# VH-VL binders against q91z69r481to671, part 10

Target 1, 191 residues: q91z69r481to671
Amino acid sequence: GRRNSHARHQDSGQVIPLIVESCIRFINLYGLQHQGIFRVSGSQVEVNDIKNSFERGENPLSDEQSNHDINSVAGVLKLYFRGLENPLFPKERFTDLISCIRIDNLYERALHIRKLLLTLPRSVLIVMRYLFAFLNHLSQYSDENMMDPYNLAICFGPTLMPVPEIQDQVSCQAHVNEIVKTIIIHHETIF
Key: E = the ipSAE of ESMFold2; O = the ipSAE of OpenDDE; V2 = 0.75 times the mean of E and O plus 0.25 times the DockQ between their complexes.

## First folded at step 2 (VH-VL; framework fv_ifabotuzumab)

Design i7d (at its last look DockQ between E and O 0.19; V2 from the best seeds 0.00; counts 0 for: pae E 12.0 > 2, placed apart)
Fold by OpenDDE, look of step 2:
Formats: C-alpha cells, structure tokens, sequence
Structure i7d (fold): chain C 191 residues (1-191), chain A 125 residues (1-125), chain B 107 residues (1-107)
C-alpha cells in the first residue's frame, strides 16, 4: 500500500505541524487586530529565516519576547500551505467543491461541503479544523484588522485550493474564494 | 548547518557484525526520520530502512529483516545501524540520510535531503 | 515492491547539450519521486523532490516532470560539473526503492 503520512505523524506525536501551530499561536497572541494581516507581505528575508529555522527543527516563535514581524509570521504560515506537495484541498475534490457554489443557502452549502471533506484523511481534516477555526476567530476582529471572511478567503483561496490548469482560472478563483469563505463562516458545522 | 557525520571504515569477517554510527548536528535530531542506504562497489543505491529517533519506530526492507537493527541515542543525537551475519555481498558504502517531511500532510516525505559522508564496510575472509 | 527503471543506463553528452533521463515505476506513485546526483566517491545529493520541485541551491537548468509511472529529469544545458550518476527514488510505498542509475559521461 501507499505510505501513510498520518501513521508517521502518529509515530512522531505531531498531529498539527509545529510551524502551523506556532504561527497561529503567535498571531493569536500578537496579530489578531493587525490591519491587513495575510494581505500585507512581510520581509522575505525574515520569512525565509523563520522557515529555515523550522526546517532545522527549531521553534523561533516559542519565546514570548519574540520580536518577529507579524506580517512575516503570517507569510510563513501561507508559505507552508503553498509549499505542500499536495494542496490542503486535494485537486481530486476540486470539481465537487466548486459545484457547491450553486447552493444558495450557506448553511446547506456548508453541509454539502462537510460531506465532501469528510472523505479526506483524518490528518488533513485535523489541520483544516485547526486552521479554519483560527481564520474564523481572526475574522471576528475584522473591524480592526479589516480582514472579514471574504478577504481572508481571497488571501488563502489560491494557497489552499489552487485552480487546476485545465480550468478557467478567473471564474474558478472567484468560486474558490466563495467556498473558502463559506468554510470560514461555517467551520463549526463543517468540522 | 545541518550535518551528518558517520563512523570510520570497518573491515569484518564473514559471519561477524558491524555497527555504524551517524551523529547528527544542526537540527533537532528527534524530529526527523533517519534513513540508511548502502551502495556496493560500482553498484546503485539500496534503501535498507529508517528510524524515527523521537519514538524509535523503525521500518526495514524485508531483505534485511532479522539481520539489521537500527537504534538511536537521543542524548548524543546519534543513530546506529547494526548489520549481523555479514556476507561478502554486504561489502558496501553505508550512508545515513535525513528525511524531510514536515511540509507534507499526505505523504509525510520529500526524500532524503542531507546525507552522511558514508562508511565503507568491507567483508572478506 | 515498486521497481524503478531508469533509461538510459549510460548516456554520453557534450557541454551545452540538453539531456533527458527517464524513470519508470512499476506502479503508480503519483508524484512521490526524488532525483539524486552522485559524483565519484561522494554521497548522493538531492536535486528534485515531489517529481518537479527543485531543491534549494540546485541550478535552474535542472528540472523534473511527470506523475504516475513516467518521470523525467532534464538538464537544459549541460555543464562540466553535471557529469555524474543520477538516481530516481520513489517514496510512495515502503520499501523505498531507487532506479538502477544513469551514468552521464562526457562525449
């Protein structure tokens, strides 16, 4: 059979990648009210430094006195998901997920999305649950950070659910954003 | 800088055992799988198995089952590969190699990104 | 076990040439493939992973493509330092397995 990364993660005891957990924790502590978070790019040098540190098995965000720029930390989180060998939302589910846009009622749409996502590996679902709970929480501060669910979906949509090359990039991207927005809003129903 | 430093060359008789060490530095030893790969003279690469230093979990190629034992000492960030009942065809350069996998949720691996310098093991009567 | 077959086993080329090495898997391995370069008396060096992702620090003249059972390593313009042996490796299913190698020699 195919190698099971979930089994390896279980062996390692790391359910959520350290880089994901650390970045999200850091943002929760210092970045919830940061205007334009995930929209504004951080220092590429700092992003790479943080990334490289995690690749060395370190946790550069563990110190409460960390002076890392919040936009750089946000950049590291996005870079992680963009760098996955397989996108968080598998391409095999793309067509089915996009079809959910035809459902006007958002709650019903969420239920359909839930049904589709429950077919994914547990390890992926755990990370999704964690990420979208965070994004929902972050969106509650939209009056301060200007990042409502839709704006966050615009930032994360291309990263989490890239449009296959054979699809119309413009029209599908809009749909991807709507699907991601729906998941942010209804994350408790979906996960 | 991430580095793997292996023990020196070994000369063994048939039927004996050899234990090769691999000392890791520059990264958290317990957080990355360690692979062992060998290469007979003039031949290709052959994967032997891997170990996760954090838990001690191992995976061996069935070809070596019963003869290979992979262990680690986390206190000194060192992995060990012991091969018993040596034969002449075990003569090879043995490599330890780190597996980078933390970017992959589904597969959990991107192959081996850092290698030791190799340990020559010669089995001769 | 998944068998990896490289083609050709030997390849002669000149500096500046475009070189292509093929790796075939006995069954589908998606994109769970890496390419390594090995020079004489040296440890292998990872060039490509995830079938097409270039290792940091590796020149852009190297590229990988393919999925499923057919994969290709391409050197767009061969340089003197590129003469070496190349291996593909699958990490889809245990045990990990390598191709038999492709020795790239100077013509």
Amino acid sequence: as target 1 above (191 residues)
Amino acid sequence: QVQLVQSGAEVKKPGASVKVSCKASGYTFTGYWMNWVRQAPGQGLEWMGDIYPGSGRTNYDEKFQGRVTMTRDTSISTAYMELSRLRSDDTAVYYCARDTEYYDILTGSYGMDVWGQGTTVTVSS
Amino acid sequence: DIQMTQSPSFLSASVGDRVTITCRASQGISDYLAWYQQKPEKAPKRLIYAASTLQSGVPSRFSGSGSGTEFTLTISSLQPEDFATYYCQQYDSYPWTFGQGTKLEIK
Scores: ipSAE 0.035, ipTM 0.630, lowest interface PAE 2.7, mean pLDDT 90
Fold by ESMFold2, look of step 2:
Structure i7d (fold): chain C 191 residues (1-191), chain A 125 residues (1-125), chain B 107 residues (1-107)
Amino acid sequence: as target 1 above (191 residues)
Amino acid sequence: QVQLVQSGAEVKKPGASVKVSCKASGYTFTGYWMNWVRQAPGQGLEWMGDIYPGSGRTNYDEKFQGRVTMTRDTSISTAYMELSRLRSDDTAVYYCARDTEYYDILTGSYGMDVWGQGTTVTVSS
Amino acid sequence: DIQMTQSPSFLSASVGDRVTITCRASQGISDYLAWYQQKPEKAPKRLIYAASTLQSGVPSRFSGSGSGTEFTLTISSLQPEDFATYYCQQYDSYPWTFGQGTKLEIK
């Protein structure tokens, strides 16, 4: 569990990792209309430089002039989630989450996903809420950036909810993408 | 190689304070929570609190409310624990112990993977 | 606070025995549990985290299981170097708490 979310008295504020908050704030300010965001690769050098700065406790994306490549900042955000020792969606809940695709009604599906996610530590749920609210907001600019909820789910699915090796990769990946898409669209119902 | 090296043994009188240091090496000091755990002679382990060196944020066990202060100096990768108004039952070995990396908050802590060698604090008249 | 209760408090066993130590949490903690080994005059060493994940470099004779409120540490074939005190620790909710310990003595 997230440390301050499990304090003696529940913390009233959200605690989002600085790297996540900074990348999302930067994209919200400068990148909402950027075509192919999260799909087009950024500079490996710039991605690594930004990542290393955050690892040192710095914030290279603070409120300053926008000189960073949007694709590189998007790359840093994806790299953060890929680098987690445990995926954002815990492997222990993979089968239960995937089974929700059997529910045809999308709002009922969202409610079942919510029930599964409510058992997670509050610190995880706070990050999920923040990320998916951002992905939903970004998708509202899809006429310009070409990244609707379906496209965003394809980009984030493998990183956020990796398919276990014992499972059929192609079939399960499509189901993962559908679950992630559902969460992007119905994030307010779920979180 | 990841190491935590603590300051030497201390002998204190009741009512005094003690400040134990824990110098980290071999990893990014600001990226991991640092716990303080003590063990009275012949007794089990007792968590006292933690600090996140990147921000200086702390959490303390209620048992030590008003007596413990945890700080850090990021320029020398060193964490500190100060315990005031010492009593004879504060006699213990005090450990620092590294915890979860800052960027891996999704499951929270994974427990304490690297421990200092311990600092014996003896409180006697 | 979450109370962690270990059983037994003391255990005597022979080399080669299968040894099981139990830890019970006063409320559900999912798999947010670690096991530590502490030898006399030494700092604790983490053996297992996430209830069942073996720490790198720990011998494979050690294993952990359980979820929720009931957890076990198992040593499949006891070795002379396993003489130590073993602690469980929950990291679900502050304050982090330890079991009272299980002292394992080799016959």
Scores: ipSAE 0.005, ipTM 0.493, lowest interface PAE 12.0, mean pLDDT 85
ESMFold2 (binder alone), look of step 2: mean pLDDT 91; pTM 0.940

Design i7e (at its last look DockQ between E and O 0.02; V2 from the best seeds 0.00; counts 0 for: pae E 12.4 > 2, placed apart)
Fold by ESMFold2, look of step 2:
Structure i7e (fold): chain C 191 residues (1-191), chain A 125 residues (1-125), chain B 107 residues (1-107)
Amino acid sequence: as target 1 above (191 residues)
Amino acid sequence: QVQLVQSGAEVKKPGASVKVSCKASGYTFTGYWMNWVRQAPGQGLEWMGDIYPGSGNTNYDEKFQGRVTMTRDTSISTAYMELSRLRSDDTAVYYCARDTEYYDILTGSYGMDVWGQGTTVTVSS
Amino acid sequence: DIQMTQSPSFLSASVGDRVTITCRASQGISSYLAWYQQKPEKAPKRLIYAASTLQSGVPSRFSGSGSGTEFTLTISSLQPEDFATYYCQQYDSYPWTFGQGTKLEIK
């Protein structure tokens, strides 16, 4: 099962899981210029403590005085997506999605990706839009944080769009990373 | 088992270039950052840069920007470091070193867990 | 760039001694620190990562501690095979940087 989290203002109106929203807000406030964000691993202890706090209905990232390591907060976000019962990009769409890499024109590629993603539940698409808008925004600081769209795709690709066991892991991973990069760059066309 | 095997020693004149190879085996070459670290005689370790073999994306220390090029050939699981316009103070042992598995938070970057045997480059008139 | 300074640069000790090597970072690096052992004419070997996590196969006489700016490598009972140079390395932010090394000579 997908993790439940409390919306900031009301439970019945929640669209973005609280843990996702809180991590992204924290990084927007304190971490946009953090070098190597999402590449460097956070403290396993701190990552687990933050995650467990959210599961108890607390929000350790809402405190106005920040004491959390940016790499640990980034780690919590990655752990959330790794822990989903079904990956954010469903496995049954894998072959169709990576086939879009054959489309050289990036705008046309984005439109084909959009067509495939429109078949997904709206709740999944809303989380995708939120995540990829954030990743695009973060990449705008790449001259300081060293995390351009492709570096971010390397960090998130395996977790968001796992390669099926039957297929060549090495070759397909490069295609996954290119598709994720395309979505980061062209998120407004897709969503 | 995981191994990194580097090319043999080289002797170069000032102004030349050197290209060191690092052949990986026992793991998924394209899934780990590869670092290059050098050590001048009697000196400490100096990080030069890294490459992600899955994409060819690189990061270089400012000291080497413009003189270093890191590449790879994924068909033979081999990383390369080329240093141009060599000077006598580039005499060193050059190591390749694998970072930890980058794409999963549980095995993220924790430093360099596997090192090649080193390649001695001597720059002399 | 984050400067890493080790203390002492050179140490002579006897078998059985407790040895402590200190590493200081020029700015906070949380726990993003590794320790390496390098024997003459050989590549470095990672001993510890995340400041205190012992690499598999490393003897339990080695331990690491610290966070922020100060870190310590301890050898609780020195053995003859521990003659080596020891390096700390931060991996908090680019460029990755090493301490200058601590050369341990065993009497």
Scores: ipSAE 0.000, ipTM 0.571, lowest interface PAE 12.4, mean pLDDT 86
Fold by OpenDDE, look of step 2:
Structure i7e (fold): chain C 191 residues (1-191), chain A 125 residues (1-125), chain B 107 residues (1-107)
Amino acid sequence: as target 1 above (191 residues)
Amino acid sequence: QVQLVQSGAEVKKPGASVKVSCKASGYTFTGYWMNWVRQAPGQGLEWMGDIYPGSGNTNYDEKFQGRVTMTRDTSISTAYMELSRLRSDDTAVYYCARDTEYYDILTGSYGMDVWGQGTTVTVSS
Amino acid sequence: DIQMTQSPSFLSASVGDRVTITCRASQGISSYLAWYQQKPEKAPKRLIYAASTLQSGVPSRFSGSGSGTEFTLTISSLQPEDFATYYCQQYDSYPWTFGQGTKLEIK
């Protein structure tokens, strides 16, 4: 039998990547009411600096007095998920997930999405649960930050669930956004 | 800056043991897998094994199983590779190489991004 | 063990040339492949990981492609500093394994 590289996660003891946990923690503390969060790009220099710091095993966001720009931190979080070898939502589940758009009732749709996602590794589900709980929480401040579930889905959809090349990019992207929106809204039912 | 500094060249007799050190700086030593790779003169790269300094967990290539021991001293951010029962064909440059902390949740590795300068080990009668 | 086979083992080219090196895995390794450059008496340097992701600081003339069992490293326009030996490496399954290398020499 193969001993694949996936086992290294168990050895590290890290269930949620430090970069994900730290960015989300930082945003929860300082960015919940920030208008246009995840929509407005931060400084590329700062984003790279933060990313590189994490790659050195550091946590540049651990200091409670950190003066990092919230848009840069948000950019780092998106960049992480965009940079995964495999997207958070595996391409093998793409067609089935998109098909859930045919279900009009959002609760029923969420149940079907749940069924599909339960087939994924526990480690992936834990990260998903953590991320979407955060996105839901962030959306509760939409009156201030202007980021309702749909707007957040627009920002994260392409990153978390990229449309395969063989699919129609325009129509499928709209469906991806709706699926991600559904997951944000019904994250407790799904995860 | 991230840096790996290895111990100096070694000359050994057949049957002896050699222990190469690799001191890490510029990053959290315990959070990155450390690989050991060797290269015989004029030959390609050969992976020997790896160790996770945070736990001490190791993976060895079966070719070296029973002869190689990888350890670490976290207090001084130093990894060690010991090879016993040396043979002439163990003559090579030995490298320590860091794996990445920035990893895919499904993969867990992106290869080796930082390398030591290498340690020449010569086994001769 | 997964065997990695590079081709060609030796390659002669001129500055400005487009160069392609191939690596084949004995079984599917998805995109768990890295490319390294090594110059004489120096440690290897990672160029590409995840089959197609460019290492930070590496010139854009380098690119990687492929998945499964067939992979390629491409240098779009060869520069003088690019003459070196190149290795592919899989990190899909232990033990990690390297290709035998491709020595790129000046014509």
Scores: ipSAE 0.038, ipTM 0.576, lowest interface PAE 3.8, mean pLDDT 90
ESMFold2 (binder alone), look of step 2: mean pLDDT 92; pTM 0.942

## First folded at step 3 (VH-VL)

Design a1 (framework fv_ifabotuzumab; at its last look DockQ between E and O 0.03; V2 from the best seeds 0.00; counts 0 for: pae E 13.3 > 2, placed apart)
Fold by ESMFold2, look of step 4:
Structure a1 (fold): chain C 191 residues (1-191), chain A 125 residues (1-125), chain B 107 residues (1-107)
Amino acid sequence: as target 1 above (191 residues)
Amino acid sequence: QVQLVQSGAEVKKPGASVKVSCKASGYTFTGYWMNWVRQAPGQGLEWMGDIYPGSGNTNYDEKFQGRVTMTRDTSISTAYMELSRLRSDDTAVYYCARDTEYYDILTGYYGMDVWGQGTTVTVSS
Amino acid sequence: DIQMTQSPSFLSASVGDRVTITCRASQGISDYLAWYQQKPEKAPKRLIYAASTLQSGVPSRFSGSGSGTEFTLTISSLQPEDFATYYCQQYNSYPWTFGQGTKLEIK
């Protein structure tokens, strides 16, 4: 890399999946104060309808007059991440990531998590950055929505960083939740 | 088989405290919110609060804030509800009840799908 | 708080009657509503969730409908074993709240 001005321009064109961007935008506009968001189940009918619309190439959340239930939009977002062929946090990084809980200093812990995550494909990191910036922003309304970083980590941990089947599910789940919480809180340091 | 088994009946004097236990079996105790609901004689159901056993995080109805404490012991899969400064109108049956699946949009239940048998607490006037 | 108001509070009906119980929310709750049946000296049992979806094993004579602020539980042909108290419960937002109950007596 000497000059790279033209290639740099094209490299910056990474795109957040439309369904992720649309759900997060909708929640930012209408759902930041919604009590129990991501914890309360959405309408199964509406969640499926929204998901199917996106699969047909439509964007049912872009219409300014469309009024969708916040829990259903949150459900669509969770369903997207659950449905990924490879979890957002790859299973190959699982042991290294959860070992970071042994670092008591939270800033130092965040720096170690950052080092591990920087080895991932850039397209994955862009989605992570977008999601965790949103989760941090949402948690700033926790006095109103009751969803602090730990509650959000409980809701997203199993989906984003599944415990491998050969490991103790109960003991590892608490560690997963702590790591996800750390990433929500310190997302600017990590990403 | 998913089960919630509660501690036995209690008789208390006004001003005392009561601590009801709820032992869970047949599922991952730390992965589901546990609710506490009470029912005074001849009255309806009243939600008191919940706890997430994995963390100990709690939410209480404002009516009970300051008098209720919900805790758990994950080593024995047991949730607890303690109500202090008892008075006669706290006489009720106290239930623990597990939330339905909130981690799975496609297979989950809504509301409280598994209930304990109830614990009768009588507060003498 | 979202207040849940049931109507009627008491109902006496004969075997074979059609019974309708209504539940009204003080604000919109979409379909985040469950119905419970409680028989004397027993814990509640969930009958319906998401306003209209019957729990597995619940007899087909039970049905639920509604969305937003008004909801209905219907028993199409009352049976002697349906003597119980029925509660609606919202789970749209904290705190979770129940209706005051509808006690159904068989004549």
Scores: ipSAE 0.000, ipTM 0.530, lowest interface PAE 13.3, mean pLDDT 85
Fold by OpenDDE, look of step 4:
Structure a1 (fold): chain C 191 residues (1-191), chain A 125 residues (1-125), chain B 107 residues (1-107)
Amino acid sequence: as target 1 above (191 residues)
Amino acid sequence: QVQLVQSGAEVKKPGASVKVSCKASGYTFTGYWMNWVRQAPGQGLEWMGDIYPGSGNTNYDEKFQGRVTMTRDTSISTAYMELSRLRSDDTAVYYCARDTEYYDILTGYYGMDVWGQGTTVTVSS
Amino acid sequence: DIQMTQSPSFLSASVGDRVTITCRASQGISDYLAWYQQKPEKAPKRLIYAASTLQSGVPSRFSGSGSGTEFTLTISSLQPEDFATYYCQQYNSYPWTFGQGTKLEIK
């Protein structure tokens, strides 16, 4: 088959996978006002079908005639990050990131988070910037979709920044959510 | 200012080859795809292919496969398009046009935003 | 290949008119659609990208809309400098393809 334009990322060295770009683009087009987006996963069958299609080198989300459920597309996006061998937020930065919760001033907190994240590979930062720009954008529609930065952080926190097993899962999860929320809100400062 | 400056007009005979250059300035040459588009007299625009100067990777329209070669010299920020086995119907204005490297998640920033002035290639016996 | 079909091919209008040009894709291209303006003996100029995003420096009288397979370029109030040929282009899938063009002439 012919090359998809979205495959240019691999040529440029950019590490944003087609599946991530396509899901986010699809949601931007059709799902910004969707109430409770990312709160509830779509059909597992549909999610798998979409995923498998991407694995075949296809882009099932480029055609408006595909008529995929927004929740399924959202599910595919989350599934991608959940399925990463290494979480988007590496466990090696977990303690340091969580410690930023002690900083009350959110702008200052963002600066500290930025400093920590700058230690990560450029490829990871590119994906982070991409994702959190989207999440911030999505949160601007919270009046319609009911997904403010905190709600989005609740949905993505465990996926993007899983709590290491040696840590207290309950207490740390709350902190993870706050950190992710901070990043969503202050993504321009951080990235 | 971002600019693309192309080489001068060419007159070729059928069967010959032509190589058009496109010198980029005002931006990081290796960071943007470069497209080549031609336009026959009185006709529409026809995409030929593109090249990523950073890697040298190319995509060609099948119509030109085997006849077109896109290259670049990063040291002088110049892209080249060579078309071989020229025919009369290859007579056209040939454009280089910059495309973006990164997809903008909010605006979908893609497309050919900066164009060269064009190079007229005339193929005649 | 994805075929892009513009309509009309020719359009006559007067200054001040509202002008609409349509572009249809043979298959879904999401919003990976750009509009270009070309004046005689000049290189094309990008007006719109991502189907509806106005290129920096382009007058606000230009607008784009659509997604999937149907797209529209609109000039709200035609100005003298707007008489030109317009092209749509998809960049969803290789090879990139253009519409056949719409020549906008003075009535």
Scores: ipSAE 0.020, ipTM 0.592, lowest interface PAE 5.6, mean pLDDT 89
Fold by ESMFold2-Fast, scan of step 3:
Structure a1 (fold): chain C 191 residues (1-191), chain A 125 residues (1-125), chain B 107 residues (1-107)
Amino acid sequence: as target 1 above (191 residues)
Amino acid sequence: QVQLVQSGAEVKKPGASVKVSCKASGYTFTGYWMNWVRQAPGQGLEWMGDIYPGSGNTNYDEKFQGRVTMTRDTSISTAYMELSRLRSDDTAVYYCARDTEYYDILTGYYGMDVWGQGTTVTVSS
Amino acid sequence: DIQMTQSPSFLSASVGDRVTITCRASQGISDYLAWYQQKPEKAPKRLIYAASTLQSGVPSRFSGSGSGTEFTLTISSLQPEDFATYYCQQYNSYPWTFGQGTKLEIK
């Protein structure tokens, strides 16, 4: 929502948004072995209830023995990034980022992505580093949860790096997913 | 106009392999996951796995891991399911079916909204 | 794996009857449940998703309810074209699993 976007802009650039930090913490505690995590988007009612609670300044995921559905918490995280008025990966960097696909060597591709991302505001980079460290860690449990870096890139790509309306949606979406996959795998090189 | 059209019936001997095709039309093939589901004669539905056609990434049910291979050809909007080392109990109708995607609700899996007509595979000696 | 059990497995009814089919999950699946209708020699057709959301184009006599472990599909006034096999499917977690099916036959 725009309220979540507003809260992020009002926060210190060194602070991870509470909704992002709380959802990731919850998934690290309860969701690492959940098969197909992020493949569904959560229950609409529960996702809205959790999101609205965060918008009121409450933390519904305060590490109590609450019975929150793991898919709904995962869905809130996805929805938060999807709902940003300015996507996590800015539209102005879109063409430069997808052009990195032309770099065949994955390590050199990662270094070029790093160079592009370093031009972004520190507040954006802090959130990116936090999110991608989490996605990399989650993917290390893929033998249990079936969500390898490729699956996670498919689930998060459109949310983090929307294809602009002026671009070819089909070919660009494939490139977005490949870039996001590269960032998940090579997060230590990039951040 | 959104359609999935599958290849014709196959008769195979035990130990052989079969490759079923599923041609998509009327939507962006690379934007939706494709599922494969089978049904033995007089039995219920059994999920085999899914593939994301945009990248070719696959997820298989453990029961089929090592025998099933799902692929796609984006130039002709066609998905494939190949099952090897066939046994008589692989006799079934094999269906392809796409995921639901709605722009007015959260993006993700909501079941399978469009199905192919099915391909009958008979494994007999 | 999550096991889905339908009851009854076989149901005999007359046109105009109210019919209820139950689906039970071996663990909590929130509302991650779809219902399908399959007519003889045809592919399944999705009727309901998210436990209670009716797919566009499906007649309003069909409805779904439930959450957690117990779910129901109701046909408020059975029509001749409704005689079919019905399946529930959970999508809470991989692998996706189906109930064994409920065959609805004319009485």
Scores: ipSAE 0.761, ipTM 0.883, lowest interface PAE 1.2, mean pLDDT 89
ESMFold2 (binder alone), look of step 4: mean pLDDT 91; pTM 0.939

Design a10 (framework fv_ifabotuzumab)
Fold by ESMFold2-Fast, scan of step 3:
Structure a10 (fold): chain C 191 residues (1-191), chain A 125 residues (1-125), chain B 107 residues (1-107)
Amino acid sequence: as target 1 above (191 residues)
Amino acid sequence: QVQLVQSGAEVKKPGASVKVSCKASGYTFTGYWMNWVRQAPGQGLEWMGDIYPGSGNTNYDEKFQGRVTMTRDTSISTAYMELSRLRSDDTAVYYCARDTEYYDLWSGSYGMDVWGQGTTVTVSS
Amino acid sequence: DIQMTQSPSFLSASVGDRVTITCRASQGISDYLAWYQQKPEKAPKRLIYAASTLQSGVPSRFSGSGSGTEFTLTISSLQPEDFATYYCQQYNSYPWTFGQGTKLEIK
């Protein structure tokens, strides 16, 4: 499983989960120029320490005196989304979202994706808007960090939009990554 | 059995281009980053870049940008590395090497767990 | 780029000896370090990843330790097949970089 008992998506809330907000803030402050950010899983010891702190209701990233490994903070963010029982992109929307790959015009594809996502709960859309605004901003530093929108889509795609078991895993993963890339690039059109 | 099999040795003149192939078998080719690493005679290992075969997205070491092109053909599970404008100091053994995935496809790099046998490229006039 | 420096560059030892190879990074790399063994005329083989995790199938006489900037590869009781060149590699950040190598030769 995708079990992550204390880093759950808040379907009923209007607030960004603390772990998501804190990790993104930390990366914006210290990680925008880190070459290959999100390409490693993080240090297991550090990732566990950060995750356990959030599970206790503490914010380990709020103290400016705390020196955390940037890869571990990035890894915590990635693992948070991976660990959700209900993926950020719901399984029932998978086929509709993947079908958007058939739309050749990228702007029209973005508009169609927007239409599909607007059917989701507001709490989900708020988290998506926050995450994809961050990923777009991070990708603007790709000349320095080497993480263009497609590199980021490869790192987050399987985590955000898992391919259902009934689908062809290999073929659909390429489409997932392309859809996620589209959302990163066109986030202002979509959200 | 996970295996990477590379194309045979090449002899090229300065200014020419060389294209090395790396055929993968025994795993999901599109799920793992593929690295290219070279080794000049009697020297150490030098990273050239990586490619994600699922999309063809590439990352190159700045030293090779403008001369190296990495591609793949998913229908035959084969990765390619083309180096242009060859110089005598490009003489080396060229390796493809699979990036490790430990937990699943999202785990990221743990170094290179499976290597091709190497392709010797000799550049001489 | 992160520079990886190994010591010693050359080492001669006898079967049964304990051998230690050190790798130093020019900046902190946490535990994002792998060790490789390369025998003459062959491709490198990964021995260790995450600084201390042994690759499946690698003999238990091999071990890795360290974090941050100082790392060690130890062979507790050298065997004839262990005579090879050893490389460390960081994967903390692009570009991936290797140490210059340590050549282990028979006395």
Scores: ipSAE 0.675, ipTM 0.860, lowest interface PAE 1.5, mean pLDDT 89

